# Ledger of designs, part 27: VH-VL binders against q10081

Target 1, 150 residues: q10081
Amino acid sequence: MSNLEFVYKYFNSLDVKELYDIYLLRTNVFVVEQKCAYPEVDEIDLKCGHLMLRNANGKLVAYARLIPEQQQTVRIGRVVVDPDERKNGYGRKLMLQALETSKQEFSSSKTFVLSSQEYAQPLYRSVGFKKCSDAYLEDGIPHVEMRLEL
Below, E stands for the ipSAE of ESMFold2; O stands for the ipSAE of OpenDDE; V2 stands for 0.75 times the mean of E and O plus 0.25 times the DockQ between their complexes.

## First folded at step 15 (VH-VL; framework fv_indenebart)

Design q5 (at its last look DockQ between E and O 0.52; V2 from the best seeds 0.00; counts 0 for: pae O 13.2 > 2)
Fold by ESMFold2, look of step 15:
Structure q5 (fold): chain C 150 residues (1-150), chain A 122 residues (1-122), chain B 115 residues (1-115)
Amino acid sequence: as target 1 above (150 residues)
Amino acid sequence: EVQLLESGGGLVQPGGSLRLSCAASGFTFSSYAMSWVRQAPGKGLEWVSSISGSGGETYYADSVKGRFTISRDNSKNTLYLQMNSLRAEDTAVYYCARGEDTGYTYYHMDVWGQGTTVTVSS
Amino acid sequence: QAVLTQPASLSASPGASASLTCTLRSGINVGTYRIYWYQQKPGSPPQYLLRYKSDSDKQQGSGVPSRFSGSKDASANAGILLISGLQSEDEADYYCMIWYSSAWVFGGGTKLTVL
């Protein structure tokens, strides 16, 4: 259990296999599992940090992207845990690491934001995020904005 | 030939004030963040303050917040540290240091001056 | 508890290797942090040596010989400065540093003696 490894790279430092693993995990969950037939790969991937969690076998078990925005803000997006690896606490570990990594890589950051589906809100609350909007639709699915201030 | 030259140190009573200066040459001053780091006699290094290349972002150690003010004049290639309400624990050699200004990355210290001594004693 | 802990002293022979440790406080994971290393000789200002986060995220200071290198020991929660092929001029104080809690934080320093 303690053999988890976090890897953080900005886009231009990813190797081809890392990019493949990221897109495989993201498309399997956000497109296939969630049945959302919208483009998953976008231009933001080219301009952000990519946070990977790998287990002892080298399997990518969780992922998030870290997007620097204006007003000393970092957006955490594409938060995903491999379906077969859920219930191991990897979502919480990933979110805690995303906050710490953001403080290291974007050290003027004071505000962290994300767009959450209903099922994920308890995870984000557990690491200190608070709901800060009414529900809105994103690709036809209800979301809320959540925020953490340092 | 990058050079940093500190000045303005001296003996001062507790509660007094001093202003340190650091004259920079041999590089494009406005492109680099600048820092002050101090070292008390016989002790280790302690970061004091940093300022971005533009002067728009400033950072302070908790031990000096509210008492010290970092500033820079890019037209004169000079870094300043205004020290008010000085205490005995502020006694140290104060180093001026240059750091890379690469946007969001906070700045380490890659080139150092020779230091100027501040003594706070009754 | 100090954020960074370094042993007060270390001795090694010329030509040998020295591993200088910089241990992070319990609850702070070394894997997340860039560890910066500085050398200071008596009567002189510090000199930047290198920084290390990972093999793909590291930097050697200008003019610093390659026999100085950084690494990490995850089981000890520590950054490591390795000095191979020790020379008598490597006798100095060595400091580690990280960005933590909106501040630069130095370790207490290690005095390396080359006998």
Scores: ipSAE 0.021, ipTM 0.701, lowest interface PAE 6.9, mean pLDDT 90
Fold by OpenDDE, look of step 15:
Structure q5 (fold): chain C 150 residues (1-150), chain A 122 residues (1-122), chain B 115 residues (1-115)
Amino acid sequence: as target 1 above (150 residues)
Amino acid sequence: EVQLLESGGGLVQPGGSLRLSCAASGFTFSSYAMSWVRQAPGKGLEWVSSISGSGGETYYADSVKGRFTISRDNSKNTLYLQMNSLRAEDTAVYYCARGEDTGYTYYHMDVWGQGTTVTVSS
Amino acid sequence: QAVLTQPASLSASPGASASLTCTLRSGINVGTYRIYWYQQKPGSPPQYLLRYKSDSDKQQGSGVPSRFSGSKDASANAGILLISGLQSEDEADYYCMIWYSSAWVFGGGTKLTVL
């Protein structure tokens, strides 16, 4: 077994350090690494769940948002793995946990959806997601909708 | 005082049907999820089914899916378990239990009845 | 492999502490789960003891003595029920439970004997 720790919290339960770590990781990846200027921090943060993966040193190595939607659907968003930690398979671990956590937190979670950057599809396919849309641009980056029915 | 009283247990042949009831009192029945949990003789606890306070959501163990149906009548403060196509392995004490309905899926059992015995045997 | 694994039995002396483990299957991270604990004495229905997800997310059942407490061992990927100051009346079966994959799942239970 690993010393990895998953923590799931809603916004109001996040402490300052947790929030800092989340925003630091998201900004460094989605804004800086991907060279995309967009309103990364948004109001969805206030009402969604936040799934954090930390290593043995307490470092936030991966993160995702869980967003309940209508029609028994949960959207998984802001999926990110620390650039220095991507070789560790944390992405898949995160997604598997995201699905499980969603089932725990949302009583009607049968459908899971996400907007995948086109290149990231293999990660989501590995946990059962299937492409369900043509490519579209989101903030100038090619995306596809992916869906998993459970 | 919170009370749960199961009834309807008995001896039934394999393939038969049985309907369990659980009469609730001492709390606002419709505000709580309810569950059935069973325990085979000398064995551990096995969750069977749960239903939300309103009855709008139901959950079943894989072992009983398609055979058992959980329902409730909030006007009568009664929980039901319709058991069809009964098997020998369904033999157990069946407990009804009250679960917390917090709006999340974790309707854990915080109050239990005394149980009713179901025996499936030829 | 079972979702939750508990030792079949555990023995401890009166006054000692008993640590009951509930190990989650590999791939299921204990950190994200609320673990519920139940006590069952012979001829009686189970009794809710407590639930524990974290120190900030825990609940003690009504009337449950404070000597019963929940925790987690991340390294072992396990929930822990700690019974301090063990008493003879604590002899019982103890079950852990989690909500997993849209189902309640119980551990196999641990028979605690107070020597």
Scores: ipSAE 0.000, ipTM 0.578, lowest interface PAE 13.2, mean pLDDT 92
ESMFold2 (binder alone), look of step 15: mean pLDDT 92; pTM 0.941

Design q6 (at its last look DockQ between E and O 0.06; V2 from the best seeds 0.00; counts 0 for: pae O 13.5 > 2, placed apart)
Fold by ESMFold2, look of step 15:
Structure q6 (fold): chain C 150 residues (1-150), chain A 122 residues (1-122), chain B 115 residues (1-115)
Amino acid sequence: as target 1 above (150 residues)
Amino acid sequence: EVQLLESGGGLVQPGGSLRLSCAASGFTFSSYAMSWVRQAPGKGLEWVSSISGSGGETYYADSVKGRFTISRDNSKNTLYLQMNSLRAEDTAVYYCARTIDTGYTYYHMDVWGQGTTVTVSS
Amino acid sequence: QAVLTQPASLSASPGASASLTCTLRSGINVGTYRIYWYQQKPGSPPQYLLRYKSDEDKQQGSGVPSRFSGSKDASANAGILLISGLQSEDEADYYCMIWYDSAWVFGGGTKLTVL
């Protein structure tokens, strides 16, 4: 068995080690692994929720941010699994918890959206998202918008 | 003082209709979500329906979906519940409740009315 | 298979503590949810007591004595309402509530008897 723990905090409730762990994981994947130079840390981080998945040893193994938008919409972004922890189903577990947490923390929300690289669409479809746009560039990488309506 | 007063309860036959009203005073009505909660005789609380402060979002319990319609008139500070296709199971005291609404998150029901009784029987 | 389960009744002595549980259905993690608590006395509408999600995210209802407090038992997947220094006036029905699946959901209620 795996003693996985989800931790959700709004930015101002994060401690400095949590913030360090989040940024280490995000930059290692989105900047270093993907070889994409861009300002990965942005102002959205200051005004959104941060969802962390930790294993029994306290290691941050997966992360997503939950961004309230207008028109009863929540955007799920920066979805990432630690490269050494892939193939454990953490991506799906993270997405299910992200939806449940969003419904609790943004209770008037009816719509959930994300920007998916095309290869990741099967994961998001498995939890109920549907493609709703043609491909577009986000930080120079092709993406599609995906949506889930309650 | 914040006050909520329900009205419109009564005896109605199965299949009939009834419209409940809740008059609100003492607060900015449009800044709050509103809820209907019912309690059958000798039973627990059952949430029925909620509506956002603007009226743009409505929510219904599965047991009433398609039969009941919640609405509000913010110019009259009044909440409504239109109840159609009534069943014996709808017999209850119906409370209206003010629900905290921050624009993104709903919280507790902080003020409750005294309730109005609906009886559905032949 | 109910979303929230509460024991139907609980008895406790004056001056003692009562621990009222609100258990979430398997598959719904108590850690995600704000647990709201209401008290109802015979012939009266419910009254909001408090809410609890975590020590950083909780709120006491206006005029509710501090001897009422909320917590969680993660191993039991349950929210807890603790009433310490039990008084005869605490005899009432107690309901938990959560926002789940775009709906408010009440537990079945616990009748607390103070003997």
Scores: ipSAE 0.530, ipTM 0.838, lowest interface PAE 2.2, mean pLDDT 93
Fold by OpenDDE, look of step 15:
Structure q6 (fold): chain C 150 residues (1-150), chain A 122 residues (1-122), chain B 115 residues (1-115)
Amino acid sequence: as target 1 above (150 residues)
Amino acid sequence: EVQLLESGGGLVQPGGSLRLSCAASGFTFSSYAMSWVRQAPGKGLEWVSSISGSGGETYYADSVKGRFTISRDNSKNTLYLQMNSLRAEDTAVYYCARTIDTGYTYYHMDVWGQGTTVTVSS
Amino acid sequence: QAVLTQPASLSASPGASASLTCTLRSGINVGTYRIYWYQQKPGSPPQYLLRYKSDEDKQQGSGVPSRFSGSKDASANAGILLISGLQSEDEADYYCMIWYDSAWVFGGGTKLTVL
């Protein structure tokens, strides 16, 4: 039994511990693990929703932010799974929940987009995303744009 | 009122099979994971298996892997435990327990049935 | 070595406090785990009492008296169930539980006798 807990909050509703956990996980992965120095924390954090996945011990094991855009589009960003927890399939769970939460929070959302690191495409494809761009560099890392139409 | 009622227990010989059922009521069954926990006579609690709300994920204790199968029918609000290749050490009271697995779960078994007794003996 | 170890039995007088320990084996940091506690009286199924990870992350079961509380002893690498103002009705078996390695793991249980 996974007993996972999904919590979705906007920035102003995050408590200090939640914010800490989010930034700790994101920096440990996107900055340290991926050896990429960039402005990881940005102003988008203030405006988007934050989807947190915690395990039975309350550990933040996965995270994503949901960013509403124009034309009934939701961008899913900062998708991250704790390195020690990647064997548990939390990435897929997170993405499925992200889609569901987006539909609930952003009425009439129809299009979902994300910027995927090239190696991460299989995860997103598994939930229906399709590559819709050529590869491009983002902070020195190869990415592709992916899209899901519902 | 949340209710869990186990059934299907009985006497079975080693190597035999038994299927337990747990009828749930008083809550949205599909919104919760369910678990089986057993207790041998005079012994402690041992987790046996769990299944997610949708039934898409199942988990087993090492002691029962390959022999037991947990399943559920959400249309019937029923949890099942198919037990094959039963051993003497499987003798126990088997409890079904609601395991909180909603979007906001506290990750525990919060409601327990009264249990059904399984006795494996030659 | 068992993941969780509990004393087999503990006795205390009415009105006293009882501390039930749930020791995690070496290598498992108690600080990172939620400890769940259950009470089981004879002839009855277990009843959820509370969970405790930290003072900021704890929850009391519905209807569970406030005299039941959870804590941790980092030095002992143990979860603690504290029962204050012991009553005769508190005589029961108490089990701790954690989620470990994708499984629920129970301690061996402690039989609490109220003298």
Scores: ipSAE 0.000, ipTM 0.580, lowest interface PAE 13.5, mean pLDDT 91
ESMFold2 (binder alone), look of step 15: mean pLDDT 92; pTM 0.931

## First folded at step 16 (VH-VL; framework fv_indenebart)

Design r1 (at its last look DockQ between E and O 0.04; V2 from the best seeds 0.00; counts 0 for: pae O 12.1 > 2, placed apart)
Fold by OpenDDE, look of step 16:
Structure r1 (fold): chain C 150 residues (1-150), chain A 122 residues (1-122), chain B 115 residues (1-115)
Amino acid sequence: as target 1 above (150 residues)
Amino acid sequence: EVQLLESGGGLVQPGGSLRLSCAASGFTFSSYAMSWVRQAPGKGLEWVSSISGSGDSTYYADSVKGRFTISRDNSKNTLYLQMNSLRAEDTAVYYCARTIDTGYTYYHMDVWGQGTTVTVSS
Amino acid sequence: QAVLTQPASLSASPGASASLTCTLRSGINVGTYRIYWYQQKPGSPPQYLLRYKSDSDKQQGSGVPSRFSGSKDASANAGILLISGLQSEDEADYYCMIWYDLAWVFGGGTKLTVL
């Protein structure tokens, strides 16, 4: 992993190309690859932070949303790695950066939560998250709630 | 009638190995996940390991990771537990249990065998 | 601190109701978990009783009397097994269980004595 760059921006600071890249990656994975039709773009995009990982060529290879919630909690959402860029450790790198960025942007945050697709639990466990719910369906896909407390 | 019969228990020295078996009958074995649960003398229940119906997924308690291996032979309707590097604290009655597979990774035990006793002692 | 905590023992009279508690460790919300209950009599393997997540998400084991029921106490962060109309045959050890962090976790068990 060389010449990678993390960029964190709120919605109003995103340029058109950045927004395009984000939505392209999210829809290609969460809608097309996972064969799930749902309102992928939502109003949370307007209110949350957007963490982007780009490679040396400027390609968006990974992405996550950082969503502040009540009680000093940050929710990490829309975690995605480009299908062509998987198995390069970008998922773990993204999650570690997401935690670090969250602590910087939301200094009072102590709890991190996410809704993990059931198969993705090992990734989040690798960075310290623990399952804190039984499985449930979200848009027809099995999920579990995971939590990390610092 | 659904039946589970454990075997393979016995006395073994610390550091030794045992292989437990569980013979299943009365149901479609491959359609169910299976689990091992143990109970030390006078103590409570402790989950040891689980395996999916197909055998593609396995889960282990931290206390046995790297030492125990769960497996199954669906053609023989048999569940196995290979136990290596045994310790005194592994002494227990070991139960095999049929585990309901709902399509999620939370399989509860609904049918239990009578158990087989494992004693680890010098 | 253990993930699940149960009182070591409980006593009640025949015909009375017994409430067995299964307290989850702080930071683990009882509302998000299905709690499974097992009964074990001396010299016998455990027997599945029921599971309870909510009133809309619960299941009774086959052959388990209706006087066994599950519930939760959010304020105590605990699962509850209620045994109404206690009978002498209900004297046993009772264990709660949850699926937590890719593992099954049992409580320490409660020995119920019917006086």
Scores: ipSAE 0.000, ipTM 0.581, lowest interface PAE 12.1, mean pLDDT 91
Fold by ESMFold2, look of step 16:
Structure r1 (fold): chain C 150 residues (1-150), chain A 122 residues (1-122), chain B 115 residues (1-115)
Amino acid sequence: as target 1 above (150 residues)
Amino acid sequence: EVQLLESGGGLVQPGGSLRLSCAASGFTFSSYAMSWVRQAPGKGLEWVSSISGSGDSTYYADSVKGRFTISRDNSKNTLYLQMNSLRAEDTAVYYCARTIDTGYTYYHMDVWGQGTTVTVSS
Amino acid sequence: QAVLTQPASLSASPGASASLTCTLRSGINVGTYRIYWYQQKPGSPPQYLLRYKSDSDKQQGSGVPSRFSGSKDASANAGILLISGLQSEDEADYYCMIWYDLAWVFGGGTKLTVL
């Protein structure tokens, strides 16, 4: 395994290369691989935290965004692992760090939420999330809301 | 000017109760979280409890959970600590501290009172 | 094991530098946490000095001299308070603090003697 580095920055602290790397990874997976014609870049990116996982070569291998919401809630979204890096367990490492970082950076928050495709539910359950909605379609793909209370 | 003044300390027997108060002035009290921090004689600092500006969130050290209750009255600019089932190890100087709260994140304790002494002994 | 560990004491001469460490327990990554530092002189309440998470996320307390600074040693899993140009009035107890698991946690404190 290579040395891993987590980097967390709120939007206004990102440099141009970090933003480029984030959008390259997100569009390659969410738009190209998943074949979802959805506006990937949105205004939420301007008002949230960005959690990056980089390997020893500096490559962005995993990412999530941390969105403060009302009612002392943080939404974890855009959870993604580079397709070429998926055998390395980065999904779980990313989720554990996302929770720890959220508890530090949004310390007044007591609730964490995310929207999960069916196949990803076991990952989120392994770090303490529980299903809290019926299935719904997002861009034609079934999702459920999942929730973790502190 | 920002000031915090603790009161309500004293000598009490084990199993007894005390209520500490912290009178705040010189700032918008409801905009800040508040904390109690104690220091036993010759020992280091130990955080006891914190409360959000609105009072909606309270936090307790494991050593005091179920025995101590933090509260605030924003109309009177006053922080309270109700201490029940007191033990000898609760003997300490108790400080009231203003805690920076940005609405999302708690930060440092920037203003401290001079403390009030609680002594628990037979 | 304690969440934060500090050496009990440290001595240094006037004009020298002191490097005070605050080591986080194994399993808690110092890189994630904002480390807060407080100074306490005998008979007085603690006083906030500074906080440090990274060079882009740090803050100096109001009126705190620039000779006080924060950093981290990732290999030691520790926060560092550096006091340069030591003066007699720097003799005090120094505490680190973090927000961890819905609680403020203090280290045990370091008594700095300037002699």
Scores: ipSAE 0.592, ipTM 0.874, lowest interface PAE 2.0, mean pLDDT 93
ESMFold2 (binder alone), look of step 16: mean pLDDT 92; pTM 0.931

Design r2 (at its last look DockQ between E and O 0.02; V2 from the best seeds 0.00; counts 0 for: pae O 13.9 > 2, placed apart)
Fold by OpenDDE, look of step 16:
Structure r2 (fold): chain C 150 residues (1-150), chain A 122 residues (1-122), chain B 115 residues (1-115)
Amino acid sequence: as target 1 above (150 residues)
Amino acid sequence: EVQLLESGGGLVQPGGSLRLSCAASGFTFSSYAMSWVRQAPGKGLEWVSSISGSGDSTYYADSVKGRFTISRDNSKNTLYLQMNSLRAEDTAVYYCARTIDTGYTYYHMDVWGQGTTVTVSS
Amino acid sequence: QAVLTQPASLSASPGASASLTCTLRSGIYVGTYRIYWYQQKPGSPPQYLLRYKSDYDKQQGSGVPSRFSGSKDASANAGILLISGLQSEDEADYYCMIWYSSAWVFGGGTKLTVL
């Protein structure tokens, strides 16, 4: 990663600009771009870690939530790449780092799970995730549950 | 591997001062709140203080307010506890513990050090 | 009266189930609180076991066996730590904890003896 920087923080460690960047990116994509009105900001933000990918200019180009669950399981959520920064491989970089960060922060993590929008499955498959459920609706958008066992 | 190592414990007279340190490794230190919890000999656990990941928020038990100060240096991955006006009842093993920093302070101490012993006696 | 009250000691046989109680003071409703449980063995620091607020809000600590589980008894206004299939290695002190009035509060702890 020549010009990229990953930063991982929990909610209370985020500064105002970081929080702003996260919510701006998430809202622009999950609400505006995907035309889905739902409570995008939720209480999980207070309970999870926040993984940020920034470029050399300090721009937030990708983001994900890391949510610890029972029995060495980590849920990865709100995976997003800036629309202007797509097709640069940032999604895959983000997911690989998410796995690594999870192992470091949640030392005995063995299972990783996520709810994938149907169109996004190839990204997660590229890092080893496998579909483990039928399609279901989440906020009106088709999703599938995916899992990676280490 | 996540590790916490306390130091700075020792023998001190009543009214004296002592500064404890906790060296953290194996995780992103600044991403977590940290806490001190103590245990008097043969007694139970007592929460002492907590500090947010950024260090801008601190919490204290009533028993130590005005006497103890919690702080951190994220550049050194180190947590501190400045203890002033020490009393006999402050005698205990002092543990540092990693705490999830959510802003709500509803999250627990999930990793603990081995502790350092503080003895306040004439 | 203490915010959290635990029995001083409890004994159970190997293979049996042990229920450890954490009773909240009158006026504090157990249903609104996440109760955290810790295990401490002699000469060792405490170890996080689990937290329980409800069946929809609970977490098992990393590496903690599934035979440890949390629940609540609303009628007793108490949190419960259940240890099923008790093993000799489970002999330890157990502490409950809640966040109350801007402070972490521990129970007095229960010494569990495995006979």
Scores: ipSAE 0.000, ipTM 0.566, lowest interface PAE 13.9, mean pLDDT 91
Fold by ESMFold2, look of step 16:
Structure r2 (fold): chain C 150 residues (1-150), chain A 122 residues (1-122), chain B 115 residues (1-115)
Amino acid sequence: as target 1 above (150 residues)
Amino acid sequence: EVQLLESGGGLVQPGGSLRLSCAASGFTFSSYAMSWVRQAPGKGLEWVSSISGSGDSTYYADSVKGRFTISRDNSKNTLYLQMNSLRAEDTAVYYCARTIDTGYTYYHMDVWGQGTTVTVSS
Amino acid sequence: QAVLTQPASLSASPGASASLTCTLRSGIYVGTYRIYWYQQKPGSPPQYLLRYKSDYDKQQGSGVPSRFSGSKDASANAGILLISGLQSEDEADYYCMIWYSSAWVFGGGTKLTVL
């Protein structure tokens, strides 16, 4: 595969092109593809870390945000792979890097959580997450809470 | 003036125990993580253990897990290292170090004590 | 294989530059980590020099001259401490350090000799 580059920045360190790329990818997938008419940009973006995966051509191919929570917990959210780049293993690479980056940036973290759509559970299980709730609806889409403990 | 003063070192037989102390002054002790770092004679630095500002998180090098216990008393501005089942390879100067802790990320060790010497020999 | 590997020794002339490397074990991506650097002179505790993750995430230690700088060589999977304009007082042991796997990890150290 081509060389991949991970870039992690807290919100205030993003440049305008990075912010553009992030919101383009997120809105194209979560709003347009998933047909979810919910405000995709939220205030959590202002106070969390943003993890970007770019290919050798500089294209943003995957993204996640890392949100510190109470009780030594990090929430990994907005996990997305560009639709045209799926089936290249970028989802797993992103999740492994998200865990390692979270352990680095939130040094006391012991617990990692996410809200998974049903189709994504195999990805999260492959990196050690386990389902820890019954299914529920989030913006009309079925989700489960998943957890990984160190 | 920020100061760290280690004490409690000495000569001990293999299998013995020692308790090291580090008295902190000149700063808000509970706002910082703390670390123990050791250095065997003529050798490099080896991290031993760290503890968060609140004391809720503790970390240990594999070489000392199960034998050493780090603790702190924030009311007395004192860091401790209880060392049990001591071995010859634990012989070193033990440094107390103040570790930058932003509440979510640990950074460098910005202030170091002068060290206290532990010798494990029969 | 050690998490961090440093050459045991390096020598350079006064006024020249020294490039000290800190190589991360295969399978650990150098780009993720802040590389911390410490100087230790004989008979003294270590002193913090600087840390480097990227040009937008770095810090110079208080009172540390700007001739000390950090960088990375991604192709070598290594952090780099550059000391330019070497002075006699730069003769010391230099250690790199990272936070890895819920532990601080030091490199083995490099003894820098200024001839």
Scores: ipSAE 0.364, ipTM 0.808, lowest interface PAE 3.8, mean pLDDT 92
ESMFold2 (binder alone), look of step 16: mean pLDDT 91; pTM 0.925

